# Ledger of designs, part 27: VH-VL binders against o27280

Target 1, 266 residues: o27280
Amino acid sequence: MDSMNVPEVLEIKRIVEESESVKTFIFSWDFRREVRPGQFVMVWDFRDEKPMSVSLIDPVRSEIGISIRRVGEFTDRVHGLSEGDLLGIRGPYGRGFELMGRDILLVGGGIGMAPLAALADEATARGMRVDALVAARTADELLFLDRLEAAGVNISTCTDDGSCGFKGFAHERLLTLEENHDMAAVCGPEPMMFQVMRILDERDVPAQLSLERYMKCAVGICGQCCLDDTGFRVCAEGPVFWSQELSRVREFGRYRRDPAGRRVPW

## First folded at step 12 (VH-VL)

Design Yc4
Fold by OpenDDE, fold request of step 13:
Structure Yc4 (fold): chain C 266 residues (1-266), chain A 118 residues (1-118), chain B 112 residues (1-112)
Amino acid sequence: as target 1 above (266 residues)
Amino acid sequence: EVQLLESGGGLVQPGGSLRLSCAASGFTFRDYAMSWVRQAPGKGLEWVSAISGRGGSTYYADSVKGRFTISRDNSKNTLYLQMNSLRAEDTAVYYCARRSHYGSFDYWGQGTMVTVSS
Amino acid sequence: QSVLTQPPSVSGAPGQRVTISCTGSSSNIGEGYDVHWYQQLPGTAPKLLIYGNTNRPSGVPDRFSGSKSGTSASLAITGLQAEDEADYYCQSYDSSLYGSKVFGGGTKLTVL
């Protein structure tokens, strides 16, 4: 356990360009260290460290993938890296997704599809039927479509501008879907997840949602990722939460806290 | 046309058991979650239990937990409610209802009367 | 004792406007869950009247309208008619009651 908290310096084995703003970095991984969909790792570029979801879990090739969206200084630097370059990786951390039943619905928005893609692989490998609602602002921001299709996932797309699939938001598209599922996994912008959760609750579909918060330690010590009114630590009790758990979280869908601990609206 | 038809109601003594059935037609049964809702004589509506389309998830009101079991046979387009340890307060018309996309109940059966009395 | 609170009765004359309130809490209506309304004519099963706060199913006249604000919802009936005499129930979801659908206590509407 102690060893998992020391970053392992790993070579970037390959880089997959998922979109203009998203790259997947592939690393060799020793699967004696188990990793599950929904868990995250801390990525260290020797200057800063950020939590990133695992988007690929391949025990056959002994590889993991980390999909990173370019959103700031850290990710800008990481996106500037090439194959063969080094990064520090520690983890995995957090509670991952649980699979239940035979049919699962995945609802993802933008980079939120990263952990869901990994979950899709596991679910399909187990013989589950997987439906995925993939949402993005525009068609060129839709992630992992080819990968999901290859895995046998039934894909429904949704774009804000209507450039691909349903024109509108994920929760709006969800309302048009008729089939029920044994469970759902949701990840994306928190306002999206908020709306999707309500619909799933009303549909009697158990839902797990992956939250994003500012993290420092990743081991439940510093409290930077604590959720208001519950004391839930996203890095320890999460990042995957059941809808019932999130119903107790006041800030869910409403605001988050920045590195200084200030409330920041979504 | 969507149709729901309840059956299995009747008179039973306290502590007894009944099994209600709801035959569904006019739609793809497995694609819809189903619920039981009851109404005591002269009283309001009370949600009793729900089951997901594939049957993987079940939910119960606190008043019936441990005594009632909801199930479904999608091959027969039938919803069931096994009621054990029945009490006088369980006396009601029991409706089966289909859950809509919005979480509402868009179709209801005509109900079957359950009377628990000594 | 219902999770959602409705007035036990309301009345109005033909042609008038009546409103039925449905008061919830932060764990149901206030949590963002939709409110649905049902009409139950005497001796019949409930019928969906309003879904998703404001939507009318096919066949429901536009005299019926729903609204939601804060922790409460409201059903408005304009141009009241004799056939509107019935019991009306609001329904929602409550997060504090795992997986539970919740109904109001019902409102008996009398057309004078």
Scores: ipSAE 0.297, ipTM 0.740, lowest interface PAE 1.7, mean pLDDT 94
Fold by ESMFold2, fold request of step 13:
Structure Yc4 (fold): chain C 266 residues (1-266), chain A 118 residues (1-118), chain B 112 residues (1-112)
Amino acid sequence: as target 1 above (266 residues)
Amino acid sequence: EVQLLESGGGLVQPGGSLRLSCAASGFTFRDYAMSWVRQAPGKGLEWVSAISGRGGSTYYADSVKGRFTISRDNSKNTLYLQMNSLRAEDTAVYYCARRSHYGSFDYWGQGTMVTVSS
Amino acid sequence: QSVLTQPPSVSGAPGQRVTISCTGSSSNIGEGYDVHWYQQLPGTAPKLLIYGNTNRPSGVPDRFSGSKSGTSASLAITGLQAEDEADYYCQSYDSSLYGSKVFGGGTKLTVL
């Protein structure tokens, strides 16, 4: 491909251990390339390339942070790297979150909290009130709590095992919250996002949801990130969609696709 | 106790306008989404419009979209419905209703009658 | 022409059990949205009877119960009393009409 589509090789400036399974890799970044919360980058370890969400956007320090959960061989190799090691970065790509109103609810499950942490920083900098519902299987897997607290975010927690906060699923905790927000931003496991979306629809809260799909080119050429029914390309028209855009997508929350494009149940 | 009181109904000619008000008390008004629901004489309930608690989002049934405007003034604890280009089929009792966090209408006013004729 | 379909009427004698059905589609009840029920006595505003498919607000007797399965919901009333004579409406959310709250056509309950 031409030089603008080749990953830029960057040095890992700092590594933050967010949990036993999640690290944030921080790079110096030239902000002439704008980055918005909810956009993603392609991370290349010189063998494979995977999409990752941007979790830190700091123009003052000229830094960008990318949070990566260890889930397989690629991410195991990346987690084994040290400060000073190199990674290739392409991007940013995709449509980020848009802020509206004065009150926002963030609902994040697991690593899905990463792009929402970046959004929380922007929202608080604009003077918005930010509530966050942070969900995980266990207390040890709750992400970004200290960072959110430092930003002035009002945090509610939810764990499957009850080890921290509400015992149960995120949508069950959401039902016990009595406030009506101007908007919500949602990112996490797609079944969780579907249940949360239904509740927000019923509350008349407009929601933006960040979808994950298999990606190859990241610029909408190869078609590997397409959603059924609409032809939306997650890498180009998304990954962030408004809930009303998703109302025309029967795939959402019902099935996913493998790398060969075959339908696979959740 | 939660109270909702509608006013502003009356008789109007087709093509005319009316503005309905709903005075709310007994709860923190700005924390609740609000709706208008109507009922034509001898007919069932029809949702008309909704507005979020802070007023940032509005929603309309297709039958009224472009003609009706919902709004709220949280400093006065008042919900409004501006109805323009009224038609005979808009004749109904108009209820102000509060939306619960489960999406139900948990409190209703007594309603105000709007008649579009002549 | 209601989005949710209810029988136009049901009847029962005092002490009996009746059920009122509410049939939706894949874009409302079938998509998993909750069903709520309202009682409307003649000449009065509707009153919330059941919310979130099965929950009773304070003050609603336990002889009223709700259920939901597939694309349908049901309101059951046991131990019928004369004061139960009213119109009953189901209500849900319809995703194909974004933002829309949808009601059934109503069911008139007659206590014989």
Scores: ipSAE 0.420, ipTM 0.748, lowest interface PAE 3.6, mean pLDDT 87
Fold by OpenDDE, fold request of step 13:
Order: sequence, then structure tokens, then C-alpha cells
Structure Yc4 (fold): chain C 266 residues (1-266), chain A 118 residues (1-118), chain B 112 residues (1-112)
Amino acid sequence: as target 1 above (266 residues)
Amino acid sequence: EVQLLESGGGLVQPGGSLRLSCAASGFTFRDYAMSWVRQAPGKGLEWVSAISGRGGSTYYADSVKGRFTISRDNSKNTLYLQMNSLRAEDTAVYYCARRSHYGSFDYWGQGTMVTVSS
Amino acid sequence: QSVLTQPPSVSGAPGQRVTISCTGSSSNIGEGYDVHWYQQLPGTAPKLLIYGNTNRPSGVPDRFSGSKSGTSASLAITGLQAEDEADYYCQSYDSSLYGSKVFGGGTKLTVL
């Protein structure tokens, strides 16, 4: 087994509680191993392994952060861990975001803000203007607001229930915002991304979208994360895709495949 | 009031070049993507080119790729279309149009006529 | 020729209801992109009539309405008036043509 694909057992350096259901686990990282926003790592709790986006990249502190939402058995176990506990981390994998132009729009929903937060840090560090539309079902599910604000990001919020910011969905809020961005990065529920992508396409704003699919090997071998029609592997050709690429993916916004390979509608 | 005013049209021989301009006023120019749409005499509308608000992205119809260049100067509130290697089929009224936040063209200029003829 | 297909002409008497269809494909209307409609009076520039499938800009009478279903869209005009005589164009986005905004071929509406 290639050393790059062998999980490195790392100690949880600290844990940041982002919300009731989301924690960020911070690890020491050797930045001789490059990592880009939008890339993911495989997190191994010595029982199971799941792909997780990198939400923090801090070369100064030699740290990375992985934000994990509590959604099932694996994440329940991980959320039960404490500082000092161990996790296996292998990666990073996949294609990350590319930054273009001077102004960037980030559109994130829920845990989808994780990779976008990392991207925001990079963009602002480069002197880019960053606008972020942060969406969630409720106010308490909005992620990384303080962090983004501290980074100099201009934040707009929307919630399904109107508990914070615009009442409605991200694509609805987006329609009310200016369209002077050079590019956009989008991550969140696929139905959200589906709608947002179309608006951005119509606005002539190049967009990159991060997809989530069932992933097993993370190295483009097993094919579990293949997208229909194109054969794109989310772990290899993605998870970040350009809107033009996704336009060729008929399943995008329509369905996904479960671990058994069955179509599951969104 | 939003206003778009095209200029630069005229008669040109095949293979020639023209540069169209569109002066915009009445809105924050940089906040909107802009497009050129043309209409041949007695024909329908054809999208030609688009440019994002900040000018970072440009798009072209296949019919004009490699020959036309869209650009903008946001400091001057002006949209441009450099047309090279003009062909007879490029003969049309050229409209500049503002792309709305909904993706429609909510404002149009009155157009400038380009005639390519030997 | 046009990516979006419109009937070349429609006609109606004053007061009648007319419908203009716009037929697309899975790469444009069927892909979920919005359809917009434009009215072009003779000798004038196009004017936005309907945006986002069903919305009317200010100043557009409510007798104009848009709808979208599947791979097609439709413009309906009720209470047809003489002043409605014009060319009408549908417009959308096509993902198969990189960055392309696509128009229908246009429909000439004649008020009898």
C-alpha cells in the first residue's frame, strides 16, 4: 500500500464546536503535503472511513481542520471523541477549487460551508473580495459566520424559516444580490447547488461546485463515486467541478447512487 | 433611468474590422453582465457575446468565436465589441443588452447597424 | 435553425386569447433554465416582456403571462389588442453550447 494512501494516525489537537451538530476537528499537519480548499481527506475512526472536506488550512499554525456534521453512526462516534484522541487521516484527495479574478462569490448551505470557509481564507489572503451567501435551515445551523467576518468576508445569510437574514432558499436570495463576481464557488445540498448553478450560468459567472457522493477508495479505482453518463469520478475528477462539466452530468440535481449503486432521488 | 447607447456601426468590406461601443448610464455598470445581440435584416435575434460584470469571463456564439472580442471598461461605463474578419452574414443591427439578475435582458439599446458588403 | 422553436406566426382577433409556444430540449428549457420573453415592435429594439418564466416587469399588462413545463414554454396573451401586433421571442440558456444564450426564431403576431 502506498504511503500516501495509508492513514496517518493523528491526534485531535482541538475541537471547535461550530453548531449543535457540527464540530471542527483540528490536527497538526505537515504542509509538505499540499492541501487545497475543496479537497477532501478520508477520516478513519478505526472502524469505518468517510470522506470529509477540509475546512481549515493554516500553514502558519501548521494545522488543518475538518468539519464534521453529526448525521449517522460514524459521525456520532467521531463527535464523541475528545481532544487528544486519535483519528486516521489519509489524503488529501480530489480536485480543489481554483481562484480566479478579483471578486468571488461563495454560496454555501449547511455543512457545505466547510470547504468554502477554507476557500474564503485563501481568497482573502490573496486580496480578493469575497462575498459569501451562507444558507441554512435555521439560524442555529449557519456555520462559520464569525470566522468569515473576521477574515473580511462580506456575508449574506438566508434561512428557510427566516430566523436569520433572508427568508428563503439560497437561490432565491442570490437573485436579489449583485452579479459582479468573477467566479463563484458553491457547496451544499445538491438541490440548492442545482438551482444556484443555473442562476450563475445565466449571469455569466463561472461557477465551481463541490459534489458529494458515496465514496469508498478515494483514489479513482473502485468507481463507487462515478457520475452517470460522463464517468466522472467525484474522488478523482472532483469533488469540485465546473458548471460546464456538471452540465454534462445528467444525474446532477436529480439523483445520486447509494452504496448499493441504486438510484436515490434528491 | 437606465440607458444604453450603441455606436460604431457602419459599412465595411468583407474581411474588414469594426469596433462597436455601448455607453451605459443610469445604473451601476459593473454590477451587471452585458451582452451583444444582433438581428439580421428581416431575421430573428441572435446572441453574439456576453461578458461578466467585472469582465473576468467572456462568452461567444460559435458563429463569431475567434473573430469577435467582447470587452468592457467599467471606469467608463462602456461595453465594446471588436469585430474582425467580418463576413456578409455578420450584417445586422447590433444591440447591447443588460443582463438582469434573473438572466434576462432587461434593457436594450436602440442598436447600431453593421453592414458587411463588397 | 434556432435552438428554441417558435411558430413563425400567430394571429387573433381583438379580445381573443393567443398562445405562442417555445419548444426547447433537455439542454436548455428541459435542463431547468428560465425562459424569458421579448416583444419587438416594428422598427424598435426588443423589450423584456416576461422574465423568469412567469414574471412581468413593471409596465407590462397582466394580460401577458408566461408558463413553462418540461422542455417547452408558452406565452399567453389575453384580451388581444391592436398594439400587441409585434414579433415575440423566447430566450433561454443552453448548456450544450458553452455559455450560449439562445433565442427562439420569433413569432409574428398579427391582430386581425
Scores: ipSAE 0.321, ipTM 0.753, lowest interface PAE 1.8, mean pLDDT 94

Design Yc4
Fold by ESMFold2, fold request of step 13:
Structure Yc4 (fold): chain C 266 residues (1-266), chain A 118 residues (1-118), chain B 112 residues (1-112)
Amino acid sequence: as target 1 above (266 residues)
Amino acid sequence: EVQLLESGGGLVQPGGSLRLSCAASGFTFRDYAMSWVRQAPGKGLEWVSAISGRGGSTYYADSVKGRFTISRDNSKNTLYLQMNSLRAEDTAVYYCARRSHYGSFDYWGQGTMVTVSS
Amino acid sequence: QSVLTQPPSVSGAPGQRVTISCTGSSSNIGEGYDVHWYQQLPGTAPKLLIYGNTNRPSGVPDRFSGSKSGTSASLAITGLQAEDEADYYCQSYDSSLYGSKVFGGGTKLTVL
């Protein structure tokens, strides 16, 4: 078993209920296959296969965690599983986040906080100061707050309905934060990421943003994860891109593509 | 009260070097990106260079790239511009400017004059 | 040459209204980046006049106003006074030149 393209069947070691709609599935992991925050894996339920971000990377306990939002048929089936059940995992794939400097800002919307939680653990272990802006529609959907606090992260929250923290959009909350950072890492709904990127550009804060596109092969062969204008493959050159790389991409923030490649509105 | 004070300007020959300094006070210096903006005599404003608050990222206008180096010392609240291979077209008043969190230049120094001539 | 285009001069009589345009492109104003305005009185450093398209810093009279639409922005000055005679610059961010802050060429306002 020498190929990352063949799923390894792994037992679910633990399940953490992060919210009503999000569960983290924890597996034992052989860290000879290194994993970096921002990389993804393909999760196979023996019928279908979907890309999922890694939310926990724990070489000390030999554990990896994958956070999955219940949004459809595949994720409904996975959410119905129990500890001891099996899933296929292949990967990791893609380019992860790069840490630089001493101070980092994390901006996460919804499930987008999952890869940022993994990054926060690495950044704090490295001795960096970590500020996080955690966004969701409602308080019940804010993810990883206890985990971030335990890691020493300085948390700001915002919710669309105002049920926790700032009432409004993440970029509006960001404008009220008075600190400039060495870098930022951003993951969440693409319209949110576009708004946040513009503010960070204007602040001269270099940012890395994690994009989602439809994926099939996960190694860049099939072309289904390509971005317009640049030919970047999200599965190979991304999913994490610097804001400079995205400044050349008209698609980012304007529309998305369905599995057939058709242009659809956000 | 935010204050920015440039120094280090003067007369220099083409091909020479000069280092500008900007002393900052009245705010938490490390929290703000800083820029140099210049204005040639009788001309408009031209952005020259920027540096992030922690100093990890630097940016340059094409006209100065490879010749100028922006830096900062956050322990001294001081911004610098090292100017090498100076040309007559670099003759200008050089302003130190603070980048607001809204992306504007909200505070400016009074400028220091750099004259490049034989 | 200038990424943002301004008229080189405008004029108006005391008490009148003038506007100063700032025309950009899809990589700056047209991408939604904010426009800021600066006033430079003769012999002085520039001063922030308008930020974030429409906002006035404390101490700037409400007869100065800004707007943005499409790929362009406008500074309006009503109730012109002799003290308004100055150079005015617009400024934005241009994503096609990552990291670049861009100024308009400047507009000299003459109060007749």
Scores: ipSAE 0.385, ipTM 0.734, lowest interface PAE 3.9, mean pLDDT 87
Fold by ESMFold2, look of step 12:
Structure Yc4 (fold): chain C 266 residues (1-266), chain A 118 residues (1-118), chain B 112 residues (1-112)
Amino acid sequence: as target 1 above (266 residues)
Amino acid sequence: EVQLLESGGGLVQPGGSLRLSCAASGFTFRDYAMSWVRQAPGKGLEWVSAISGRGGSTYYADSVKGRFTISRDNSKNTLYLQMNSLRAEDTAVYYCARRSHYGSFDYWGQGTMVTVSS
Amino acid sequence: QSVLTQPPSVSGAPGQRVTISCTGSSSNIGEGYDVHWYQQLPGTAPKLLIYGNTNRPSGVPDRFSGSKSGTSASLAITGLQAEDEADYYCQSYDSSLYGSKVFGGGTKLTVL
């Protein structure tokens, strides 16, 4: 069953309101089907199916959590569900984050903190020192701060409007942080990730970045998640890539694609 | 005052080995990535190798990869370059350089000369 | 590696303005990586002159200025003085050579 590519219908066990626009949906999960931070699942509401990052991985309680921002018709419908309602889940898919060294930097923008929160739990459980730079447009949109603090993560914040922490973009705040790290993990809006990657390259910090692309099959067959210059399929070779792999990808940070495959600006 | 002091240069035969050291002071050494940069006589600057502040990641120019090893001992505030299988084209002044958090080489040692000659 | 292209020499009379170009590509300067400049006086180690495209470290006179546009950068020196006679290098990062810090070939400035 673990090798079958069909959704499992699961009951929503608990819903956590993370912000006005973000909810975490928690399910019971059989961990014979392993899940690693940075992998994704396909969430099916019996009408449509979308990729979502896993934000909680708890083998002790046999639970996973999936954090979903309300941004459109599908996510509006899912946000309208209650505990006890059903969703289809297939996966996990993709390549997750790899941990190295003893000192890691997490850089997350908005909902991009979701997979990084899961990674922070794994890193702290290993005894790593974890610094997190948590970015959002406003203070109300900063995610997972209490959870990260409770895990012993050293938090720096930035907001576009200055309502919490540093006023400005994540990459500008990063320049003011005085420590060098063994590695970094980055997830958020692609323009933010590009600027952060550039700084990490200049600091000699190897980075893993999690990309979003349109997905249909989630197993690498249909080609809808391909990157322009490499033929990488985000659902198969990603969504987590090393910065070296992305240095060969012309589209990264430059433009996005709509569902029809047309280039559009970020 | 930030200070970087290289040592260990000298004359060596082709195929030989040499270990360079760089003593650092005046800053929190473990917070900075470090590099070796070389300059052949009458030529320009060439980056050789880099190491992250905690020492977890190392980087090498293609011309030295597999022959040179960068390392650091943060308890002694010292950067090292082990140079093996030396060639005549490795002849240069070798500089120890601190990499700023902004990506520049903001402090340099005075260099140590390595001559590879029969 | 001379991934960045600089003129091999430039000259000017005292009091004049000179510029030194640094031409890169889409994998370095054109990707948005910063350009830094170094001055190397005869017989000395290089010294940081400009960082982050435009910033002067403490002690560098404001007659030195940097700029960046597209895939190229420039160092400008106004009010040229005899002691400015030196070699000048630009430096950046190149993503196609992952991990690589790249220098220009250097420009010898002669004060006439």
Scores: ipSAE 0.464, ipTM 0.770, lowest interface PAE 2.9, mean pLDDT 88
Fold by OpenDDE, fold request of step 13:
Structure Yc4 (fold): chain C 266 residues (1-266), chain A 118 residues (1-118), chain B 112 residues (1-112)
Amino acid sequence: as target 1 above (266 residues)
Amino acid sequence: EVQLLESGGGLVQPGGSLRLSCAASGFTFRDYAMSWVRQAPGKGLEWVSAISGRGGSTYYADSVKGRFTISRDNSKNTLYLQMNSLRAEDTAVYYCARRSHYGSFDYWGQGTMVTVSS
Amino acid sequence: QSVLTQPPSVSGAPGQRVTISCTGSSSNIGEGYDVHWYQQLPGTAPKLLIYGNTNRPSGVPDRFSGSKSGTSASLAITGLQAEDEADYYCQSYDSSLYGSKVFGGGTKLTVL
């Protein structure tokens, strides 16, 4: 238990440039330590530590991938690294996605596709039918399309500017898709997830959604990622939640807490 | 043209069982969730049960949980409702309804009457 | 008793405007779930009248309109006609009753 919380210093084996702002860092992984899609790891660059979703799980090659979007100082530093450089990785943590049924719908926005890509690999490996709605602001920000296609995923795209696929938001595109899924997994901007969840609920499709919150300890102690009213800790009870769980979380889709604990609207 | 046709209703004693069927046509059946909605004589509409398009998920109103079972055979385009341990308060016209992509019930059958009486 | 509250009855003269309210809560209409409306003529099955708060299916006259605000929704009927005499039901989803669809108690519209 204690050993899991000690960061392992790992060498960056490969770097895949997914888009202008997203890179996937690949590490050798000992799969005696199980990792599930939807779980996250804490990435330590020896200055700061941030939670990152696992986007690739490859037991054959004994590798995991962590996709990181450039959004701030920490990620800027990480994006400046090269193959062969070192990072500290501890985890995995949190509750990952569960797979059930025969057909699954994935709805992802931006970097939210990271954990869903890993889930897609597992689902297809299990012989499930996978439909993926991939959303982004622009065509250049759509992630993992080739990877998903290669895995046998049926892809639908939507972009805010209409540069690829459906012009509009994910929930709007979703309304035009068939209701033939046993389960859905959703990850992306919280306003998107909020709207998507409502549609899925109305469609009698059980949904799991991955939340993003400010996180510090990753072990359910510090409370920084605690959701209002429920006491749910994103790092412990999440980050993957069922829709019925999130229905109890009033802040969901409405606001989040910043590092200072202040309410910040979406 | 979308069509839904309920059958299997009738008179049954309390504690008895009945199985309703709904034959669907005019659309890709497996792509739509289906529901049963009932209406007691002179009363309002009450949702009873729902099932996802592929049948992987089922939902029940609290009033029927443990007694009713919803199922579907997509190869036959048929929705079912197995009703066990029937009670007098289960007396109603039972409608099968298709759930639209917008979450509404966009098509309804004409209903089948279920009467539970001693 | 019903999760969504409707007036039991409303009435109007031909040509008038009538409104039917549907009052919910923060766990259904207020949660952001859509409201749908159904018309049920005497002795018939319900018919979808309004879906997604404001949309009319094909064949539904534009004198029927829906709206939603806060925790409530409303069905408005302008130019009331004799054939509009029916029961009207609102319907939504309630997050506190996971998986459950909820109906209003129904409103009987009488055309005077």
Scores: ipSAE 0.203, ipTM 0.712, lowest interface PAE 1.8, mean pLDDT 93

